# Ledger of designs, part 72: miniprotein binders against q96jn8r1131to1294

Target 1, 164 residues: q96jn8r1131to1294
Amino acid sequence: TLEFLENHGKNILLSNGNRTATRVASYNQGIVVINQPLVPQLLVQVRIDFLNRQWTSSLVLGVITCAPERLNFPASACALKRAAWLLRGRGVFHNGLKICEKFGPNLDTCPEGTILGLRLDSSGGLHLHVNGVDQGVAVPDVPQPCHALVDLYGQCEQVTIVNP
Key: E = the ipSAE of ESMFold2; O = the ipSAE of OpenDDE; V2 = 0.75 times the mean of E and O plus 0.25 times the DockQ between their complexes.

## First folded at step 7 (miniprotein)

Design H56 (at its last look DockQ between E and O 0.27; V2 from the best seeds 0.00; counts 0 for: pae O 7.3 > 1.5, pTM E .790 < .8)
Fold by ESMFold2-Fast, scan of step 7:
Structure H56 (fold): chain B 164 residues (1-164), chain A 120 residues (1-120)
Amino acid sequence: as target 1 above (164 residues)
Amino acid sequence: MKVLVIIFSDDPEILKRAEEIARELAEKYGAEVRVIHTRDYSPDEAVLEAYEYGADVVIIIVTDEEKARWVYELLKQDLPDVKVFVIVEGGEEAAKRLEEEGVDAITSPEEALEALRKYL
């Protein structure tokens, strides 16, 4: 069973058996990580439950290749300068550097109810899934082990893990 | 040193002054300067722009003191190691009120340059 780790950003409250993450303050400090490594064929999905339109950015998702259980999370996933591949807006970022300008839909405009998924293919390619539709390979050859990360940033104040 | 100038105003005079500030910082200090106009964006986008650019210094230009406080507080929370300055078009009285509330408010590019010289 997939759950969010108890080690998370300080503005996060976990509920629903650690399957729902709520950011209870501000726009930041909302990083959560899935409780097991993202191994090939494992599809991790989260549903956007609530958007606060006071903000204009939204959730960031991706993978980290460092051990998350005792990691000191920064205020934003975008501050991670090592071992991080992130999807933000339409961009793909590696350790803070934008490596792709336009990939998939604009994550800042995904409405409540959108289901976003991360999956590694057999060759180590990281795929983004949107409402069940595979968007393709965002990052090839992700080092392993890696862990799925969601940053409830900006508009996105609540997500829930959804089984396929 | 990388300086990000963020403008939260549509006033053509303010936009022109921001360009002049950027030019002076580049020419007199040798700074790498990026200017962003964010009329429709909130402070969370400004933070993301600062991360992506790798800003060492952020200068925010606003006409609204409430927005100045709000944006400053959020940027300092997310970017504690970045020097953040606010230029508010209400002049010295507005800057004084902001400083009494803990905001690093400046009234001119020269004031920003003096602050930056401390860290050289």
Scores: ipSAE 0.571, ipTM 0.796, lowest interface PAE 1.3, mean pLDDT 86
Fold by OpenDDE base, look of step 8:
Structure H56 (fold): chain B 164 residues (1-164), chain A 120 residues (1-120)
Amino acid sequence: as target 1 above (164 residues)
Amino acid sequence: MKVLVIIFSDDPEILKRAEEIARELAEKYGAEVRVIHTRDYSPDEAVLEAYEYGADVVIIIVTDEEKARWVYELLKQDLPDVKVFVIVEGGEEAAKRLEEEGVDAITSPEEALEALRKYL
């Protein structure tokens, strides 16, 4: 069963069998990691449950290749400077540096109810899914094992892991 | 010296102030200045812009204390060597609170220029 790990950002409250993450304070400290590593053909999906328009920006979605159970999470995913491939806005980032300017829809403008998915293909390519539609390869060759990461940042205050 | 000015308001007066600051920095101090607006840049993107631009100084013009803190925190985390000034248009009390938290917060363009002068 896919769940968020107990090791998470300090502003996160887990519920619903650790399948729902809620940021209960401020705009940051909202990083969560999904327990099972991504393997080829496994589609991991989260739904945006609640957006707080007080803030700008929104969730960051991506993967990490370090051990998540012992990770000391920074205040935001953008501060991850190693072993991290992240989707933020329309950009793709590796270890904090932008490696792609425009990819897929703008995550900062995805409304509540949007279902975002990550999937590795057989070649190690990381795919983004939006409402069930494959947006293509965001990262062509991701080291394995890797874990899906969600940063409940800015507007995004709640997400839930959902089945395909 | 490269300066990035980040605007968090659509208020015409604030926009005007930003332009004035930019002009003064360029003309009096010989600074290279770039001005960006949050309508076009998220806070995260603004930080990235500062990095890509190679900013030595970032000036935030904002009415919202929480947003000021937000961008300041990101800048200090990702670009610790960049000097950050916050112009708080919302009031002196907000500026005081930010200062207590270690944020260089000011309430006027004149103070910003003075602070920059001391820094340079």
Scores: ipSAE 0.016, ipTM 0.288, lowest interface PAE 7.3, mean pLDDT 87
Fold by ESMFold2, look of step 8:
Structure H56 (fold): chain B 164 residues (1-164), chain A 120 residues (1-120)
Amino acid sequence: as target 1 above (164 residues)
Amino acid sequence: MKVLVIIFSDDPEILKRAEEIARELAEKYGAEVRVIHTRDYSPDEAVLEAYEYGADVVIIIVTDEEKARWVYELLKQDLPDVKVFVIVEGGEEAAKRLEEEGVDAITSPEEALEALRKYL
């Protein structure tokens, strides 16, 4: 069963059998990680449950290749300068460097109820799904093992893991 | 090196001086400079714009001490490798208080140019 890992950002409260993550303070310190690595054909999905529109920016979605159980997560996924591929807004970032300007929808404008998915293909390509629609390959060759990461940043105050 | 100048002020004199500094950095020193100005930018947009641009240095120009502190702390928490300077317009007392708290606070855009030359 997919759950959020107990090691998470300091402002996160886990609930619903560790399938729901809520940022209970501030605007950051909201990194969560899925408890098992991505494998080909595993679709990890989260639903955006609650947004606070006072902020302009929203969640970050992506993967890390470091073992997540004992990492000291930074305040924001944006500070990950190694072993990270992140989707933010419309951009794709590798270790803090923009490698694709436009990919998929703008995550900063996704409404409550949006379901965001990540999976690897057989070549190690990372796919984004939005409400069941494959957006294509965001990152062509992600090292394995890797873990799906969500940063409940800015607008995004709650997400829930959902089944495909 | 990429420099982002974020102006949370609509004072036309400050806007003009900031644009002149940006041109000087680009033309004389070869820096890549982006200037963003609007009173309506929220503090989290500083992180957004700095990250999207890939800024090495951020210069924040604000009208009050509380916004200056908030934006500075947000950038340092979320983008710890980015050098941040803060200008509080007409606020020498506010700049001194911020400096005592460890903020790289500057009192005018002209001082920002000097700080950048020393940093560069």
Scores: ipSAE 0.273, ipTM 0.632, lowest interface PAE 4.0, mean pLDDT 85
ESMFold2 (binder alone), look of step 8: mean pLDDT 89; pTM 0.914

Design H58
Fold by ESMFold2-Fast, scan of step 7:
Structure H58 (fold): chain B 164 residues (1-164), chain A 120 residues (1-120)
Amino acid sequence: as target 1 above (164 residues)
Amino acid sequence: MKVLVIIFSDDPEILKRAEEIARELAEKYGAEVRVIHTRDYSPDEAVLEAYEYGADVVIIIVTDEEKARWVYELLKENLPDVKVFVIVEGGEEAAKRLEEEGVDAITSPEEALEALRKYL
């Protein structure tokens, strides 16, 4: 069963058997990580439950290739300068460097109820899924093992893991 | 030195003081100064404008502590070499809490001029 790890950003509260993450304060300190490595053929999905529109940017999704169980998370996923591949807005970022200007839909505009998924294909390509639709390869040849990460940043104050 | 001042406040006293400091930076220190005023808070716009202007220093004026923290974080994440100061209309106590979190927070435009003098 997929769950969020107990090691998470300080503003996160886990509930629903560690399948729901709520950011209870501010706009940051909202990083959560899935409890199992993202292996090929595993589709990890989260649903956006609640958006607070006083903020303008929204959630970030991606993978990290370091062990997350005891990691000291920064305030925002985009501050990870090592071992991180992230999707924010329309951009794709590697260790804080934008490597693609436009990929998939703008994550800052996805409404409540949107289901976002991450999956590795058999060649190690990282795919984004939006409401069940594969957006294509965002990052080729992701190093393994890697772990799915969600940053409840800005507008996005709650997500829940959903099964395919 | 290129200084960008972005004001996310409609307080006329703050607008007047910010303009006076911008004028002093330009006239006495030879800085190139751009001042942007908007009534709507947009931290993404602050990052874009700082990048396009080629700012060396960004001074942000915002109405509250949470917005100050957020715009500072976005600027430092996207433009790590730019010096950023945030003026918080929440007063001295709000600025002190932000400083404890590593944000270069100040309570007035006059403090921005003093802070910049340290780097000159």
Scores: ipSAE 0.000, ipTM 0.251, lowest interface PAE 12.1, mean pLDDT 82

Design H59
Fold by ESMFold2-Fast, scan of step 7:
Structure H59 (fold): chain B 164 residues (1-164), chain A 120 residues (1-120)
Amino acid sequence: as target 1 above (164 residues)
Amino acid sequence: MKVLVIIFSDDPEILKRAEEIARELAEKYGAEVRVIHTRDYSPNDAVLEAYEYGADVVIIIVTDEEKARWVYELLKEDLPDVKVFVIVEGGEEAAKRLEEEGVDAITSPEEALEALRKYL
């Protein structure tokens, strides 16, 4: 069963059997990581449950290739300068460097109810799925093992893991 | 060094002053400077811009002491390795109050340049 790890950002509260993550304060300190490695063909999905429009910008998705169980998370995933590939807004970032200007929909504008998915293909390409639709390869040749990461940043205050 | 100047004001005089600060930093100190002019930036967007730019130093220009404190606290939490300065339009008294609260406040381009001189 997919769950969020108990090691998470300090503003996160886990519930629903560690399948729902809620950010209870501010706009940051909201990083959560899936408990199992993202192996090829595994589709990890989260649903956006609640958006607080007091903030701008929103949820960040991606993968990290370091061991997450004891990682000291920074206040925001965008501060990760090592072993991180992130999707934020319309951009794709590797270790803080923007490597693609426009990929998929703007994550800052996805409404409540949107289901976002991450999947590795057989060639190690990282795919984004939006409401079941494969957006294509955001990052080729992701090193393994890697773990799916969600940063409940800005507007996004709650997500829940959804089965396929 | 990379300096990001963030302006949370539509006041033309403040925008002009920010451009003067940016020009002085570039010309006198050889800094790479990016200026963001917008009333629509929230503090969390400013953080994202600082990450993307790779800022070594952030200078925030605001007209409101309450907003100055709020933005400074948020930026320092997210950017612990970045030097953050606040210019509050309102003079030395406002800057003094912010300094007493632990905010690195400055009141003029000259103070910003002098403060940055030691980090170069």
Scores: ipSAE 0.392, ipTM 0.675, lowest interface PAE 2.6, mean pLDDT 85

Design H6
Fold by ESMFold2-Fast, scan of step 7:
Structure H6 (fold): chain B 164 residues (1-164), chain A 120 residues (1-120)
Amino acid sequence: as target 1 above (164 residues)
Amino acid sequence: MKVLVIIFSDDPEILKRAEEIARELAEKYGAEVRVIHTRDYSPDEAVLEAYEYGADVVIIIVTDEEKAREVYEYLKEDLPDVKVFVIVEGGEEAAKRLEEEGVDAITSPEEALEALRKYL
């Protein structure tokens, strides 16, 4: 079954059988990773449970191609300079370089209850799903194995893995 | 070299000083400079603006020594490879106090670029 790894950012508390991640301090140190590789056709989904309007930015979603079990996570997913493809706001980033200005909805404005999904298609294209709606290919040809990552940054203080 | 100047103030005199700093960096040193000014103190947005711009150097202008230290620490925590300098109202005395605490505080753009050139 899908769970968040025990290796996570220092401000994260896991609960609900490691299926709920809560950031208990500040706005950063909130990276979590799914315990299984993102294989083609697997849809990994998280629901936004709680937003704290003290902050202005919000969660980041993406994939990493390095092994996450013993990785020393930086304070922000944005500091990942290798093996990372991230969706933040409306941008798509590869290793700290913005490769697309405007993709999908603005992730900074998604309300509580939004279900966000990541899926690889049969050609290795990374798709974002929002409330069940496929937004298209954000990144073509993602190397495998890769792992789904959520950075509970800024406003987003809690997410829960949702099964289909 | 990409330099991001972030101003947490709407004070016209502070904004004018920030524009002068940005102009000097671009004209005298050939830096690519972006300036952002916001009324609201938002360290999470400062980090993301630096990331999206691809900043090599961030210069923060604030009016409060406590906020200067705090935003410096946040930027160094989230973006450890970025060089961060703070300018706080209070001039040389405030800068000296911050530097004694390990914060890179400056009073001119020449100080920032001179410090960076040490590492090239």
Scores: ipSAE 0.310, ipTM 0.625, lowest interface PAE 3.2, mean pLDDT 84

Design H60
Fold by ESMFold2-Fast, scan of step 7:
Structure H60 (fold): chain B 164 residues (1-164), chain A 120 residues (1-120)
Amino acid sequence: as target 1 above (164 residues)
Amino acid sequence: MKVLVIIFSDDPEILKRAKEIARELAEKYGAEVRVIHTRDYSPDEAVLEAYEYGADVVIIIVTDEEKAREVYEWLEKDLPDVKVFVIVEGGEEAAKRLEKEGVDAITSPEEALEALRKYL
């Protein structure tokens, strides 16, 4: 059973058996991590439940390769300087460096109800899925173990883990 | 050293002075300077712009005290290693209130340049 870890950003409240994450303040401090490693063939999915249009940027998702149970999360995922591969807006980022200009849809414009998924292929390639559609390989050869991360940044104030 | 100047104003005199400050920083301090201006930039966008640019220093120019406080707080919390200065064109009293709250606020671009001389 997939759940969000109890170690999370300071503005997060977990509910629904730790399967729903709500950001209760501001636009940041909203990082959550899935409770088990992202292994090949595992599809981790979250549904965007609520967007607050007061903000302009939105949800960031990706993977980290450090142990998440005792990690001190920064205010936003973009401040992670080590062991992080992130999808934000239209770009792919590794430890804060943009490594791809445009991949998949613009995450800042995905509406409520969108289901976003992360999956490793058999070669270690990280795939993004949007409403069940594989967008392709965003990052090749992700080191293992790695953990799926969602940053409820800006507009995105609530997500829920969805089974495949 | 990388300096980002973000202007939340349409005033051509403010834009002109910001451009002069950018030139002086580049010429006298060897700084790499980027200037952006926009009426509707959200504070979260300002944070992301500073992060992607790799800014060491951010100078925010704004006419609204509330906007100044909001953007300053977000930059300090999300990018604590970045030095932030706020220029409030809307008056000395607003700058005084912000300074009492710990915001490094000044009333003109010329004062920002003087502050940067000490910091750099």
Scores: ipSAE 0.006, ipTM 0.262, lowest interface PAE 10.5, mean pLDDT 81

Design H7 (at its last look DockQ between E and O 0.05; V2 from the best seeds 0.00; counts 0 for: pae O 9.7 > 1.5, placed apart)
Fold by OpenDDE base, look of step 8:
Formats: structure tokens, C-alpha cells, sequence
Structure H7 (fold): chain B 164 residues (1-164), chain A 120 residues (1-120)
């Protein structure tokens, strides 16, 4: 069963069998990691449950290739400097550096109810899914094992892991 | 009002300060705030981020006077209508020097808020 790890950002409260993450304070410190590593053809999806429009920007999605259980999470995913591939807004980032300017929809403008998915293909390409639609390869040849990461940042205050 | 906060440091205290600034701006001034961390010093990227976000105000948090100067100049040159503030952590004297040069340099979140109040 896919769940968020107990090791998470300090502003996160887990519920619903650790399938729901809620940021209960501020706009940051909201990083969560899904327990099982991504494997080819596994689609991991989260639904945006609640947006707080007090803030700007929204969730960051991506993967990390380091062991998540002992990771000291920074205040935001943007501060991850190793083993991190992230989708923020329309950009793709590797270890804090933008490697792609425009990819997929703007994550900062996804409304509540949007289902975002990550999937590795057989070649190690990381795909983004939006409401079940494959947006293509965001990151080619991602090292494995890797874990899906969600940063409940800015507007995004709650997400839930959902099954395909 | 859109405010972009750019942090050129991994220092937990600096990050905390940025959070405080962001929160206060949002709560007290109704600002829309984006906070960005950067591991690498990139004035060009700062300009790009500000432009793409549509920032009205950019707050840069740095620890180095030269970095502050450089980023400020880039932003002012490329985005002249954007208000820029620089927080030089641990560099009160540097901040003073920058101010003498016309850079809006500050040393605390409180000063940032005050400066913004004057600007608004």
C-alpha cells in the first residue's frame, strides 16, 4: 500500500492511514515522500485536496534517489541539492537547477481536485500524469530506486494518494 | 502585490528569516509571496524568476556584499519597475555601504516590512 513516510516536513500532519498529508502551518516545511520506490509501470498519484489562496505558488512534485527515511528535509524542495528531480510550475529542476523551462501544465495553477501522477517507463523516463493524461517524459533516465516526493508548498495545503 | 523572496543561502537562520518575512507580508499586507532557494549565485536567474512570476517586489537575502550589489544591479537594469530590497545577513556595515550607493539594503525582516510600507 502506498503511504507517506513518517519522516516528513515539520508542518505536515498525516491522516487517513498516512495517505493524506496536510500542511497545518505556514507555507512551507511540507515535504512528504511516498514509502514505496517507483518501479516501472507503477503510476503513483496524488490529488490536490485543498488550496489556500493566501499564498502564491503550489506543490512541487518529483523524485529523490537517496534514502528517504533518514533525510533531513529542508523548508522547501527547492533547497534539495542532491539526488532530486523536481517539477515546479512549468519547470523541471535537478538538484536545484532548472533543466527545462516548459513542461506540462503549470503546477502552480492546478485547481483542487487535480490528480497528479508520476510514472517510470521501461527506459527510466519519469512521466507526469495530469488527471490521467500522460504529459510525457519530464526527466529521462532517472536513477533507481527513487521515491516520489511531494512538497506541499504555498497554496497546496492537502493532498491524498489515490489509486489509478 | 506579488513579492518574490530569493534566498542565496542554506543557513537555517536565514531561511527562517525569509519565512518570517513571507508570512508577515502575506498576513499583514495581503501580499502574494513566492520564496525561492538557490544553491548557486545566478543574477540572471533571479531576473528571470522575477519576470516570470510577475513580481512587483523582490527581496534578496544574501550574505555577501558583492553578491548583493550584483543581483541588485541586474534586477534594476532589466526590471526597472520592480522594487528590490536586499537583506545582507550578518553584514550591517556592508548594508550601510550599499545604502550609500543607492541600494535598498536592510538587515532584518522588520526593516524589510518598514521599507515596504514606505513603498506602498
Amino acid sequence: as target 1 above (164 residues)
Amino acid sequence: MKVLVIIFSDDPEILKRAEEIARELAEKYGAEVRVIHTRDYSPDEAVLEAYEYGADVVIIIVTDEEKAREVYEFLKEDLPDVKVFVIVEGGEEAAKRLEEEGVDAITSPEEALEALRKYL
Scores: ipSAE 0.006, ipTM 0.269, lowest interface PAE 9.7, mean pLDDT 86
Fold by ESMFold2-Fast, scan of step 7:
Structure H7 (fold): chain B 164 residues (1-164), chain A 120 residues (1-120)
Amino acid sequence: as target 1 above (164 residues)
Amino acid sequence: MKVLVIIFSDDPEILKRAEEIARELAEKYGAEVRVIHTRDYSPDEAVLEAYEYGADVVIIIVTDEEKAREVYEFLKEDLPDVKVFVIVEGGEEAAKRLEEEGVDAITSPEEALEALRKYL
């Protein structure tokens, strides 16, 4: 069963059998990682449970290719300078560098109840799914092993892992 | 040296002065300067913009003393090696109170240019 790792950002509390992550303070220190590598065929999905509109940015998600169990996470996933491919707003970022200006919907405007998914295809392409709809390949040739990461940044204060 | 100027205002007078300071930083000091403005106060976005740009220095123009303190503290916490200045539209009284609390607050873009002389 899919769970969030117990190694997470300092402002995260896990509940619901480690399937719900809540950011309890500020706008940052909200990184969580799925407990299993994102292998081809595996669809990892999270639902946005709560948005705090005092902030304007929102959830970031993507993959990292370093082992997450003992990582010292930075305050924001956007600070990761190595081994990170992230989707933020409409952008795609590799190690802090924007590599695509517009991909999929604007993640800063997804409402509560939105289900976001990550999946690797058989060629190593990273796909974003939004409410069950495949948005296409955001990143080609992702190295393996890789791990699905969610940063509960800004508005996004709670997410829950949901089964397909 | 990368300088990021963020303006939480759509006031044309403020925007014009920010463009003037940016031009002077580039022409006289050889700085790389990026200017961003938005009507909405967005400190969480300011932090992300500073990360993305790789800013060495951030100058924030904001209209409220509480917002100036808040955004200064957020940037210093997330980017402790970045030099941050806030310009607060409340004049010298607001800047004095913020300075007494340890915030690098200034009343004009001209002051920011002078303070940056030792970092450029």
Scores: ipSAE 0.674, ipTM 0.838, lowest interface PAE 0.9, mean pLDDT 87
Fold by ESMFold2, look of step 8:
Structure H7 (fold): chain B 164 residues (1-164), chain A 120 residues (1-120)
Amino acid sequence: as target 1 above (164 residues)
Amino acid sequence: MKVLVIIFSDDPEILKRAEEIARELAEKYGAEVRVIHTRDYSPDEAVLEAYEYGADVVIIIVTDEEKAREVYEFLKEDLPDVKVFVIVEGGEEAAKRLEEEGVDAITSPEEALEALRKYL
């Protein structure tokens, strides 16, 4: 069963059988990781449940290739300088370096109810889905194993893992 | 080396002085410099802009000591590898208080350029 790992950002409260993550303080310390690695044919989906529009920035999506169970998470995904591929706003970042200026929709403007999905294709390409629509390959060859990551940053206060 | 200059003021003198700082950084240090002027308060936007640009150094130009603390803390917390300098215009006592808290606070643009030389 897909769940958020118990090892998470310190402002996160897990609920709903560890399928719902809520940031209960501040604007950061909201990193959560899916408990199973991505494999071909696995679509990991989260729904944006609550946004606080006082902030300009919103959630970050991505993958990490290091073991997440005992990782000491930074305050935000932006500080991940190793083994990380992140989608933030419209950009794609590898280890804190922008590798693509514009990919898919602007995550900072996704409304409540948006369902965001991550999957690997058979070639190791990382795909973003938005409300069931494949946005294409964000990263062409992600090392495996990797785990899906969500940072409940800024606007984003709650997400829930949903079934495809 | 990428330098982001963020101006949290509508004061024309401060805007002109910020342009001088940016020009001198580019000419004297060969820095790639981006200048943004935000009239609306947004400390998370400062983090966003620094991250999107890939800044090595951020220079914040403000007149409000409390806003300076907040933006400095956001940047250091979310982007701990980025060097941050704060220029507090017209406030030597404010700059002193910020330095006592561990903020790299400066009272004049000349001090900013000197501090950046030592950092580089």
Scores: ipSAE 0.547, ipTM 0.803, lowest interface PAE 2.1, mean pLDDT 88
ESMFold2 (binder alone), look of step 8: mean pLDDT 89; pTM 0.914

Design H8
Fold by ESMFold2-Fast, scan of step 7:
Structure H8 (fold): chain B 164 residues (1-164), chain A 120 residues (1-120)
Amino acid sequence: as target 1 above (164 residues)
Amino acid sequence: MKVLVIIFSDDPEILKRAEEIARELAEKYGAEVRVIHTRDYSPLEAVLEAYEYGADVVIIIVTDEEKAREVYEWLKEDLPDVKVFVIVEGGEEAAKRLEEEGVDAITSPEEALEALRKYL
């Protein structure tokens, strides 16, 4: 079964059999990673459970290609300068460099209840799914193995893994 | 050199010191300085103002440590070539914690002048 790894940002508390992640302090230190590699056709989905609108930005999601079990996470996924492909706001970023200006909906405005998904296609393309709708290929040719990452940044204080 | 000072505070003492540092930067270093203030905290507004102005250096003044980290991260991510300094109204201890985390935190607008003196 899909779970969040016990190695996570210091402000995270895992519950519900490690399927719910709550950021219990501040706006950062909220990185969580799924417990198994994102293999082609596996759809990993999280639901936004709680938003604190005093913050301006919201969750970031994407993939990393380094082994996450003992990784020392930075305060924000945006600080990852290696082995990271991230979706933030409307942008797509590779190792801190913006590689796409507008992709999918603005993640900073997704309401509570939104279900966000990540999936690799058979050609290694990373797809974003929003409420069951495939937004298309955000990143082509992602190296494998890779691991799905969610950063409970800013507004997003709780997410839960949900099955398709 | 273009320096942008953004103050997310309505404290008149802080506003006055920021204006004083802006004058000194302009007089002694020939820097072009712009100062803006608002109580409506927004890291997006900071990024947009810095980009529009073409800032080489940004000095942000905020009311608390968490806002300082957030706005610093936004500016460094979106404008990686810009030098960013943050000033927290929480003072010395807040600045020390931020510096231990790799944030360029300073205690006062006067300290920014000393940091920029070497950079220049």
Scores: ipSAE 0.000, ipTM 0.213, lowest interface PAE 13.5, mean pLDDT 82

Design H9
Fold by ESMFold2-Fast, scan of step 7:
Structure H9 (fold): chain B 164 residues (1-164), chain A 120 residues (1-120)
Amino acid sequence: as target 1 above (164 residues)
Amino acid sequence: MKVLVIIFSDDPEILKRAEEIARELAEKYGAEVRVIHTRDYSPMEAVLEAYEYGADVVIIIVTDEEKAREVYEWLKEDLPDVKVFVIVEGGEEAAKRLEEEGVDAITSPEEALEALRKYL
């Protein structure tokens, strides 16, 4: 059973058996992490449940290679300068540095109901899935173990883990 | 060193000051400088621009103390490792009040250069 870890950003409330994460305040402090390592071929998916158009930017999705159970999360994924590979907007970022200009759809414009997925292939490539469609390799050779991370930033105030 | 200068003002004198700061930073410190000018104040956009650019230092030029406090807080909350300085159109008195509150406020290009030397 995939769940969000009890260790999360301070503005997060977990519900639905820790499968739904809601950001209940502000625009930040909304990082959540999946409770199991992202092992090859495991597809972790979240559905965007609620968008607040007061804010401009939206969710960030990616992986971290540090142990998340007792990690003191920063206010936003943007502040992760170590052990982090993130997808934000159309960019791919490694430790705060942009390594790809345009990959997949613009995450800042995905509507409510969109299902976003992360998967490692057998060669350690990190794949993004959008509504069941594999977008290709966003990051090659991700170190293991790694953990799937979602930052409910800006517009995105609620996500729910969904099965493939 | 990557320096981002964001100007939330249409005042020609402020734009001139920003150009002077950018010139001194590039010439004296060999900094890579990016300047953004917009009348549409948004602290979230300041954070997003700083992150996108990969800024080491952000200098924000704003029209009043309330905007200075707000944008400073947004940048320090979301990007705690970035050095942030604010310049307020209210001049010396406004800068002194902000400094008393722990906001890194500067009033001139000369102060920006001195501040960068001190913290870098």
Scores: ipSAE 0.167, ipTM 0.559, lowest interface PAE 4.3, mean pLDDT 85

